# VH-VL binders against Counting factor-associated protein A (cfaA), part 8

Target 1, 212 residues: Counting factor-associated protein A (cfaA), of Dictyostelium discoideum (Social amoeba) (q54z64)
Amino acid sequence: QFISIQKYDFSGNCKNSSDSASSFEASSESAAICMQNDLLSGIVTNEGVCLIFNEVPTTFIISTKGDYIVRSIYDINDNNCQGGIIENKAIEIDECFVECADDYHGSTYLFSTETSLNYPSNTFMEISYNGECDGQWKTSFNYLQYYIVNKCNVAHEIETHTFSVGCNSTSSWVSEYAGEVCTVEPTVTTSYPIVDNCGDLDNSNFIDYCNI

## First folded at step 1 (VH-VL)

Design V03 (framework fv_navenibart)
Fold by ESMFold2-Fast, scan of step 1:
Structure V03 (fold): chain C 212 residues (1-212), chain A 122 residues (1-122), chain B 107 residues (1-107)
Amino acid sequence: as target 1 above (212 residues)
Amino acid sequence: QVQLVQSGAEVKKPGSSVKVSCKASGYTFSSYAMNWVRQAPGQGLEWIGQIIPILGIANYNAKFQGRVTITVDKSTTTAYMELSSLRSEDTAVYFCARSPRITGTTSWFDPWGQGTTVTVSS
Amino acid sequence: DIQMTQSPSSLSASVGDRVTITCKASQGISSYVAWYQQKPGKAPKFLIYAASSLQSGVPDRFSGSGSGTDFTLTISSLQPEDFATYFCQQLNSYPYTFGQGTKLEIK
């Protein structure tokens, strides 16, 4: 089975204590609360994969336990999850929760499981796998990360920069905006060719896919 | 004006770790990849790894498996490379360098930081 | 890993000479090659991308060519400031790899 983490557009506010500028607070509700907002991006991963999320630098393994999805958090310098667990964070499957970076910036997440992989539509995705390209990257992937095409994303919770992702069969691009919304002209647009062939990194390879 | 400014020289004992910083300015930090490359005295260039800040993805050269971690702090537009379990063979100048691509076509490294000398000695 | 082999490893030349440095990939990499110049004590300087595309501000005496496995950097009329070490890089596949460098020395 696979574990799905979906990030939805955040339309509330995150009133927190003055000491939480570098921490997240969680509140949970039913999945329907997340689904009232636009889906922006997501991750699909196999259980037990060591993930490094560099936008908010954490190292963790994600797994299922009963009705919960558990993130086992490791020291940020432990990039292979071989050390001691610092913290376990449990989220009930199919619960929507909010993580707040400060009083006004946050992200809304839904954690779920799936037994079969359907590639999300209207997405640019990067697919990660361990080992060599063996011709089966789509069935032997480690995890994948996707962005919904042409949706506005917050680049960093406290930076006030936003971005959108686009792609077609030959190219992907990222448009970044200096403000909190993607309604002005982008400050920078960076274009990349779509690479659908596996790389040669022995422990981690990535390919691109535009699923429009 | 686009600039990458790295932290100062380090002298470390074998078995310790080192964390080198690279502060970016003059461009949209999240729109580009940041690479780390090292050069041992009198030798060639060796790619360590890359981070794509906008996607939250780091890619490492398998040669450094389990010893290297590349992270970013978007609020200070700073990239970090931490290398652990240091050996005398890790003595090198470490460079950060910007690129527009994570793999494949139409990519290059520009600009480069000035370099950080790391010496591993007892 | 893709191995990049440069030849020669060192080269002596005079001002005004045409010099050619070659770079060979161990497997096909299309045109995904960049070239860099490095002077002692300095970071590398970007010269050429996509095998043949010259970076803005780089003198037109520098040119690149090639595709597949064989690549060439040419300096058509060597100037005093061109004495440096030159590196090729493949950006086709991870891990990114560099040639061992060609040291261009004054005769």
Scores: ipSAE 0.014, ipTM 0.475, lowest interface PAE 6.9, mean pLDDT 76

Design V04 (framework fv_navenibart)
Fold by ESMFold2-Fast, scan of step 1:
Structure V04 (fold): chain C 212 residues (1-212), chain A 120 residues (1-120), chain B 107 residues (1-107)
Amino acid sequence: as target 1 above (212 residues)
Amino acid sequence: QVQLVQSGAEVKKPGSSVKVSCKASGGTFSSYTMNWVRQAPGQGLEWIGQIIPMFGTANYNAKFQGRVTITVDKSTTTAYMELSSLRSEDTAVYFCAREGYRSGWYLDYWGQGTTVTVSS
Amino acid sequence: DIQMTQSPSSLSASVGDRVTITCKASQSISRYVAWYQQKPGKAPKFLIYAASSLQSGVPDRFSGSGSGTDFTLTISSLQPEDFATYFCQQYYSTPYTFGQGTKLEIK
């Protein structure tokens, strides 16, 4: 069984949130809508894996209990979940909800369980392995994270900036834009080679996959 | 085109403090984290700490805990590292460096360095 | 803390030589290691991440390998501009730690 975490575009205001208003992460009381055309990125993982969201610097481990997914949150600088748990959150399976980083920034999320591996097309994917990295990642991965190619994402940064992700068979790139939309020329484009080789036997490792 | 521009060289007396700045320009990414690393003359690199600017959350190397403070001014996109109770062994070049966008925390862009000399 | 041990600390070589620098971690860090080049008076330059992934613009004579605890940087057919100090760094966990550096000198 897999756990799927999907992040959707959210243009709403988080100022009127009352639940967990004093925490680093807060839920909005506004109605949430998870439309497939608004999908920006996601994670597919096995239970008990230490996960880090790059768009919202959050480190967590996920487990399931009945109709709920339990997310155990660690310090955002704890990149291997070896420290103390800061917070445990129960998330209803298949319920769309908003998480607010501050009064301006928020994202819409959907947590679900899947019996088979499922991920969208037109994605750049980073795949973490545990054990043998044999090119058959669909049967041996630890978790995977994906970005929908050419979608505008809000950067988790000191001012309102946006970014988009692209890739081809040899490279991935991130284009960063000044302001709230990705319709002007990017101010910075940073390219990375596709990481397609690993040889880890018993430790986690990762590769990239351009799925377009 | 990401640029990190640091403040100029400092000469300080033992027991004083120094505050080095690092102004980021050109662009930012979702995994933006500013790091501080020093290098004593003829020696290797030593990580001091990091800060995530949006949240003001800092993480320090235990060796410097209690003497170092890393802060940001979000309006000017500037990170600061203040080191107090200076000793002669703090004489070094201090670099700011940004963590990369991708899953994995490597230092992809570096400032030019600020020389700090602690001398009476 | 994870300790990174580099060898050798210094190496003399001639243009055209193949040189190898090694880095050992005190515990398994998967492939979370980066390599940097530093020339005198300059900031470090990023070369390699994830043990073997070459940064765009870095010449293909540079290569990295390794996983777990043992890592290697190789420069095939050394060029004059390659004489510098090289550092490995683990980014598996904080505090980030560096090897002590390998100074590559002209013979």
Scores: ipSAE 0.000, ipTM 0.460, lowest interface PAE 10.7, mean pLDDT 77

Design V05 (framework fv_navenibart)
Fold by ESMFold2-Fast, scan of step 1:
Structure V05 (fold): chain C 212 residues (1-212), chain A 124 residues (1-124), chain B 107 residues (1-107)
Amino acid sequence: as target 1 above (212 residues)
Amino acid sequence: QVQLVQSGAEVKKPGSSVKVSCKASGGTFSNYAMNWVRQAPGQGLEWIGQINPIFGTANYNAKFQGRVTITVDKSTTTAYMELSSLRSEDTAVYFCAKVGRGYSGYDYRAFDIWGQGTTVTVSS
Amino acid sequence: DIQMTQSPSSLSASVGDRVTITCKASQSISTYVAWYQQKPGKAPKFLIYSASSLQSGVPDRFSGSGSGTDFTLTISSLQPEDFATYFCQQSYNTPWTFGQGTKLEIK
């Protein structure tokens, strides 16, 4: 089973949200709405697998427990998740909630479970492999993340500037905007080649996919 | 496991610019933010900014906003920090460092792997 | 910006001593603090994250504690290789900020 984490544009007023924190695990709004036309980005990861992130040396399992998706964190030397759980972090399944970075910016999140791999069209995707990069990403991916192309995103919710993502068969690009909206000319547009073979970047375990 | 290797020492005149590189090897380059931190001689650590290597989107410490630019070359897995309008007080060792990413943000937000440092000396 | 203040600024100790370094945040940061060790001429080395979680490969004589505004790094029995400068960092909100450092010196 797969865990889907979807980020939506929040059209409400974040200034009126209570208990807002600069933590990505906090929620501050009970009247959150997750509408498909407001989807900005997402992550899909496997449920129940032991995940090891080299970048932050942590070992964890994402699973479902009752009405929650739970990330169970293990000792750093536990590379198979067989030891004791150090910490559990829980998010309510199928409930929209809002995180606010400041008085003006927020995002709505939805955590869900899926029995089949689902990802939307009109996306730029980066797919991380769980093991050897052999072209079988749909059966061997660790996680994937995607951005809906041509949607305005906040780059980091604590510091506000915005970006939009585009791609074609050979390139992806990000257009950055000064301030809160993507309606002016971009300050910078940066292009990257599509990486469609693992190992092209010094033994990197990822590929890019433009799903347009 | 990720390893970060930085470019060599630079000596610059006031008013010029410097561009320092940080090449990553091992691990998935796009799964972590690249950060730049400096340390003036005998002083503490000062964060300059960070970049998401997938999209090249950067966030800067307000102190440096307007004269620092952080970029990535995804094809060579190299991050760059360019600092313009150099002053004597910019003399420091400049480090790149990575922060891991969780599913919706940065987990722990700690700098777990560091480059060896690049000494930048600004003198007339 | 969140200010991080360490105490003491310097500390002299002998091998075998228990050493305590403290770090205070200007506002509540929950458990979002990391600790680093830096030896002369070297990059900082990651020791602790989330106030109390020890990085893989770091000796168990190192421990961290605290929540809210007050945090502590403890070395239970000082070894010769532990003489270094130690820094705390808040990981709660950007800009990321560090304490001024504590120099641990041989007595």
Scores: ipSAE 0.012, ipTM 0.472, lowest interface PAE 8.4, mean pLDDT 76

Design V06 (framework fv_navenibart)
Fold by ESMFold2-Fast, scan of step 1:
Structure V06 (fold): chain C 212 residues (1-212), chain A 124 residues (1-124), chain B 107 residues (1-107)
Amino acid sequence: as target 1 above (212 residues)
Amino acid sequence: QVQLVQSGAEVKKPGSSVKVSCKASGGTFRSYAMNWVRQAPGQGLEWIGQIIPIYGTANYNAKFQGRVTITVDKSTTTAYMELSSLRSEDTAVYFCARTLTYYYDSSGKPFDYWGQGTTVTVSS
Amino acid sequence: DIQMTQSPSSLSASVGDRVTITCKASQGISNYVAWYQQKPGKAPKFLIYAASTLQSGVPDRFSGSGSGTDFTLTISSLQPEDFATYFCQKYNSAPLTFGQGTKLEIK
């Protein structure tokens, strides 16, 4: 059993903006829609895993209860979710919703459960193991996060800046753009080698996979 | 378009402590690690340590362990390096430098962005 | 700890020359080597990672090679802006150790 979190492009306006920098609270004025063609990124995780998302600097565990996925939020300095729960937030399973960063910028999310591991093609993936990497790196993991290659994303810290992710068998890269649109010429590109084996980096608990 | 801006030059007496800041701005899809590196006059680069701000996890070069503390203020996106029990040999330019990191990845990646450097002079 | 040793410590060259700088790790580090360029009074600039992969925007006259313990940075035809100090770095594990640097000076 897996929990899937998918982030989609949102082209509408956010009238009821959220000022929370660390929350996935729904805040939308119109019906949300989650079309696969608009998929930007996602996470697949097991229930009960302590997670840190790339979109918000927060620590949480996700679990299921009835028709809901419950996010238990911990202090950001709690790396293993052993401290007190600060907040519990519930999201209806299979409900498409919009989260707004301000009056104009937002993202569409879908939280779901899956019985088998499923991740899309044309992606750069980061696969994490919590504490131990046992050599079953493609089928035994704590969580994985993926980005659809060459899709334009709004940057986390600067909403007027955008980025795209690319990869090949040996490298991954992030291209950053100065505006709200990913132009042909990025302002900066940062590249890193693919870490494709547990133990390639001393004490690493992750691997990369370019699923093109 | 990432920028790292460091605090200004410091002059300290032997035995005192110095605290240097590094304010980060600019977006990225990944969490990052903030590293501290120093360079004595006319010498090479020496890695001091790193912190992954979203985890609060710091790792130090054994040479500095016990004298150095790296912290972060997440609300201002500012990292700090405090070095205690200063000696004349600690006179150097101190740089902060960012690496992209994966969740729970303790290894450093190439230093893709650097601060401008902070000169610390230790003199009697 | 793994030591990174560069050679030569300094060299003199002319514009248009082919220049080679070497870096040796005291034990195997696969291809986890980066190269940096530093000009006087400036922070280092990232050039190469994974021993041989150029960072975007770095001129193609720069190249890197090597694996295991022996690594090389080559500049195929020196330009005036290339006179600087060059550093190698291992990044496979902490500590993130740098070589001592190679100062490239105009002849």
Scores: ipSAE 0.014, ipTM 0.433, lowest interface PAE 8.1, mean pLDDT 76

Design V07 (framework fv_navenibart)
Fold by ESMFold2-Fast, scan of step 1:
Structure V07 (fold): chain C 212 residues (1-212), chain A 120 residues (1-120), chain B 107 residues (1-107)
Amino acid sequence: as target 1 above (212 residues)
Amino acid sequence: QVQLVQSGAEVKKPGSSVKVSCKASGYTFTSYAMNWVRQAPGQGLEWIGQIIPIFGKANYNAKFQGRVTITVDKSTTTAYMELSSLRSEDTAVYFCARAPYGDYRGFDYWGQGTTVTVSS
Amino acid sequence: DIQMTQSPSSLSASVGDRVTITCKASQSISNYVAWYQQKPGKAPKFLIYAASSLQSGVPDRFSGSGSGTDFTLTISSLQPEDFATYFCQQANSFPRTFGQGTKLEIK
């Protein structure tokens, strides 16, 4: 069983959102609400894996419990989820919800489960795996994070800013922009070689995959 | 080779419903959005809606909201579009079309089309 | 909704001619424009994406340009098989919308 987290473009208003999950709890169209906007990025994970999701300043482990997906949230600096749990958040499977950075800025998220590994096309993917990567990452991965290539994405870490991710067979790059739109000229673009070798990179087992 | 094969032509009476199928092959079905687009005789193309097969969830053009339902059967890699309360202006060729994400955004492969005629 | 307006609605040209079709969006859509070719009785064929990127297998005589609100499709040397209706489409927002089409008639 896999848990899928999808981030969708959000042009709405957060002013009246007192609880992000509850904003969509009573809606029979909750998943469809997210899907009215373009998919920006996402995560596919096995249960019990420690994840960092850049939209919120926390790390978390996710698991399923009946009709719910439960996120156990840790401090963002706790990269191995061994500290104290700050909060447990339960959300209904297929619920679309908003994480608000302030009254006017946020992102929409959809949490779902799948029995098979699914991921979208035209993505740059970072794949985390256990032990030895043998080229069969689809059967041995911990989690994968994907970004829709050349799509303007948003982050609300310290202040709202936008970014886009691109890749080809040999390189990936991140272009970062000030403010709420991806302008023609990024403020900074950082390039990285594609890491497609099985093995340890910077004390972690990751590979990159340009899925274009 | 990517193929989208649609069901055959339909003749329907006003007020009835029609369900068109689109069988996909030659690619990972859940990795691409599936769209439905129609074309009335001598007219342009009109987007009806899409489904994200990963979740089996759909969103629709407001013009068709309440009358259209798009679904998938992942086991048979088939998408369906059902349109109810048919009117004469629903007479059209209905196409399914695959959409990748990102800057390739467009409909890269199309079904052959299904002619739906609404006649009294 | 974003309105896509094509011009001309129809044109006639001779084999070997350079043909230009234009498409205007009612609001800025960056470069998220696709172009399609449709022959009578057939499904549309994907020609161009991201305003100027040619789809694999499409002849080099086809090209696209533009950004923001104004876009063009050019056929540099018209061939008999290019008889068709051409459509632009915006892929910036939902609902996806198409131009009305331009019918190209080969004399």
Scores: ipSAE 0.006, ipTM 0.488, lowest interface PAE 12.2, mean pLDDT 79

Design V08 (framework fv_navenibart)
Fold by ESMFold2-Fast, scan of step 1:
Structure V08 (fold): chain C 212 residues (1-212), chain A 123 residues (1-123), chain B 107 residues (1-107)
Amino acid sequence: as target 1 above (212 residues)
Amino acid sequence: QVQLVQSGAEVKKPGSSVKVSCKASGGSFSSYAMNWVRQAPGQGLEWIGQIIPSFGTANYNAKFQGRVTITVDKSTTTAYMELSSLRSEDTAVYFCARWGKYYSGSYFYFDLWGQGTTVTVSS
Amino acid sequence: DIQMTQSPSSLSASVGDRVTITCKASQDIRNYVAWYQQKPGKAPKFLIYAASTLQSGVPDRFSGSGSGTDFTLTISSLQPEDFATYFCQQYNSYPLTFGQGTKLEIK
């Protein structure tokens, strides 16, 4: 089975605890909103895969236990998850929650499980293969991450700025904007060819896919 | 073990350019912001800039803007920093460092560093 | 640019000593401070982020505190492997800036 992590736009302030650390998970069971029109990005992974992508400097394995998705957290330099477990974190399946980086910046997340591969349309995707790179990624990927095309995203923590992603069959691009709103005139647009070939090097087993 | 491996030492004349490489092995290269930081002999650390490999987006410290270019080759999992119009004050050890995960907004720490590349600018 | 000033620039200590290093930001950066350890000839090692959150695997003798403009790194009982240079870094605003470093030397 597959585990889906979806990130949604969060326009509110994380000021329910102004005395808090710069990064925390805010319980917002009755207030969190995960509307499809606010979806910004996501990750789809196979269960039991060792992953190096979370908001703490750790690696983790995701598994399911009843109504929960469990993240087993390892040291960031343990890239195969063979060392000791530092922490187990339980996230309720199909429950929206807000995770705050500071008093002003946060994101809304939804963790879910699927028996079949699900991902949204109108996305730019980066796909990690778990073996031979053969173009059959739907049956042989390790994990994938995606961005909804033409949505305004916040890249923050050290300085607030926004960006949007676009792609077509031959190219992808990122448009960056000054400030908290994506204006009609980006300050920078950077374009790259779609990488439809992965290498034999340790961590180069990736391809790009424009799903529009 | 996840590692960043940098190119070897360089000796350059004033006015020339230097290009330093940083190759990632193990783990996910494309999901991290890759940073460049330098350290002059006996001095502190100075941030040069960053690139987000999955998007190719680069941001530079204004002090170096116009002289520095940071690029990435996703197929070889290698980031590059090219510094032009070299002066003696550019003599330093240049480090690449992985800055969290791009999509998670975890830019606030350097969780993995390369071994450093010594660049000497002399006449 | 936000200036980060460390004090002292160097200090001498003995194994078992309690050591405190301070870092002052030129403006309010809340808790957006990281601390690094660097040994001679080596790259820096990440110790602490968010002013007080210890990186996994870092010994409990290290601790950080502070908010706003004043921050401290404390080593409660110095070990031989702790003799190194320590740097603070702010990540509140671009450009990212580091303190000038504090060199911890054996007495």
Scores: ipSAE 0.013, ipTM 0.464, lowest interface PAE 8.2, mean pLDDT 76

Design V09 (framework fv_navenibart)
Fold by ESMFold2-Fast, scan of step 1:
Structure V09 (fold): chain C 212 residues (1-212), chain A 122 residues (1-122), chain B 107 residues (1-107)
Amino acid sequence: as target 1 above (212 residues)
Amino acid sequence: QVQLVQSGAEVKKPGSSVKVSCKASGGTFSTYAMNWVRQAPGQGLEWIGQISPIFGTANYNAKFQGRVTITVDKSTTTAYMELSSLRSEDTAVYFCVRHSSGRYPYNWFDPWGQGTTVTVSS
Amino acid sequence: DIQMTQSPSSLSASVGDRVTITCKASQSISSWVAWYQQKPGKAPKFLIYKASSLESGVPDRFSGSGSGTDFTLTISSLQPEDFATYFCQQYNSYSYTFGQGTKLEIK
């Protein structure tokens, strides 16, 4: 029913790097690199939904084909996947792999399929769903993405910036840090009210959920 | 510290599209959400939409249903707003503006770009 | 879908006057209101957030108050540089809305 994409913390060197994570996939190390205590963020989506990864700036649609999840990649400026497909990338289900931006920067991913929604605790989630609000988000959402709260994330694979996400019942925030580690004092913090009622946005509505 | 610099004025024909850019510079800002707001001549401010780079999610004002797309190129710290099927009523100054909050969990709009004038005429 | 209505739409005042601008939300928005000043040909300038918190560098003659649905911006002693259009904005929900603006003109 659902496709799950999990992003894990990666430290170490990438092999056979390219200039873009969207166009290259390094050989994965052992399955141990996808340990739950290293989980940073994830996406859960239905097939055929246009998705944007801003951490690695790509636009793509995901579908399933046999034992593979197929990612169809579009130009980053194509926010609705209406243009030509740049690349189709087949990814083996339930295999950890590293996607590299260069020899030293990359991210570890795990793609899987789920018959029911599976999301971790201590997350801030942003949920896009199709026409119906609230009670249906577990069955009729387009996609959701989540961040593990208080985990240090790389804001940009090429730059030395990091961020962490926090939330409570009334607000979410992003704390940005200068440097490669989340220091005690963030450089800036950006906050948003929790949107816990659906909006009226074209063909989808968005809500926020703080799962603390 | 962070400055937003927008692309130059545009004159467009009805039915065409326009793509306005907004480049952020200075400081740590790659995770800041970027908003677009317009102002027709002599009128008030109207929110168009936003993009949260860290979440990859764009949220739009329903008034612009199907006509607006907001994207970001994080490597160049540039946000884009594309508005299609232009009509004379879309003549306005378009501003990019960032969410900013202090130590406390609040949000407001600061800083603002200088604005881009878009004129739709035949 | 929150409507913000400002009153008055315009007013004339003299230097030294106390000026009050009001902003009414169509539903309760707690204190999630910001105020902006805009001079002709320029982008808006941020003044106040969370209904009453003054931004650093903004003169203390400016103040904000209110909660729920009714909000007020006050300038206690108008100065020549204060003649501008003022906007309130709610940020309680993602479909952000602004008041229509209040043009403050010299009498």
Scores: ipSAE 0.011, ipTM 0.436, lowest interface PAE 9.1, mean pLDDT 75

Design V10 (framework fv_navenibart)
Fold by ESMFold2-Fast, scan of step 1:
Structure V10 (fold): chain C 212 residues (1-212), chain A 121 residues (1-121), chain B 107 residues (1-107)
Amino acid sequence: as target 1 above (212 residues)
Amino acid sequence: QVQLVQSGAEVKKPGSSVKVSCKASGGTFSSYAMNWVRQAPGQGLEWIGQIIPRFGTANYNAKFQGRVTITVDKSTTTAYMELSSLRSEDTAVYFCATGIQLYSRDAFDIWGQGTTVTVSS
Amino acid sequence: DIQMTQSPSSLSASVGDRVTITCKASQGIRNDVAWYQQKPGKAPKFLIYAASSLQSGVPDRFSGSGSGTDFTLTISSLQPEDFATYFCLQHNSYPYTFGQGTKLEIK
């Protein structure tokens, strides 16, 4: 069984300034809409796999229990989820919810389960293994993370900072924009080669895939 | 899982330069930002600058601009901070720290152990 | 540059006390505030981000609040391991700036 976590654009205002974007808990469900044209990024993982995200520095295992997906959180330095569980958080399956980072910025999420591997087209994907890559990533991956190509993403770091991701068969790139929208010419574009051979990086193997 | 390991202590003469390294665990497509912060003996924390590998951008505190260069080698997941024209007042512990650009976690989440730089003749 | 001013600069307290440390920004920074704990000879430890969100693994006796310009770190029942220096950080605008620190000492 596969677990899918999808992140959607949310341009509404969050009135509760105490809401936490790192909690997989609803802050405002009545305003949440998870429409495909608003999809920004996502993660697909096998149930019971230890997950380590570069963009959210936490370690956890995701499992299912009844109508919920349960995130079991481990110490950030526990790279294989063998230590004690620090916290369990439950998220209702197939329910859109908003997490707010402040009164004006938030993200909309959808957690779901799938019996077959499913990932959207027009994506740049990074596929992770906790063991050796065997060339069969679609049947033997640990988790995969994707970005919808040419979608505008908001970064919190600078108040007017946004970016988009692109790729082709040989390269991926990130275009950074000055301002709150990705409609002006990018300030900087940084390119990276597509990594289609596994490398062992600190007990983890990764490859890139441009799914266009 | 991200862990930062810094290079060892350095003793430098005034007018020379120092280059401190910071090796991070990470994937092949990383969105983490690398920050450099220093702390003089008995003093508070001072932000030096940041590099964002995914965007190819470096931002520096104006106090250090012209003397500092922050770079990354994505193939070895190593960040570097080079500070030139060293003065005795540059004596400090230098830390690297990750700031995650995406999500709400662009604060300094994970810190290196620190590198002591002493500037003396 | 945005100045972050902490109050008090030093605080003496006893185990079991409720301790409050404040941080004031010279201009609005929304909730782009983090709090750190530093013990002598160690790197700072991340406690709170987005002004009020508790970092994983940090005891729930720690809490943060505030938005805009006025921010607070509270320890509801001080433990022996909590005696340390505490710093706030704004990461709303470059250059990122830290408060001057609050040294929490045993009474």
Scores: ipSAE 0.000, ipTM 0.427, lowest interface PAE 14.6, mean pLDDT 76

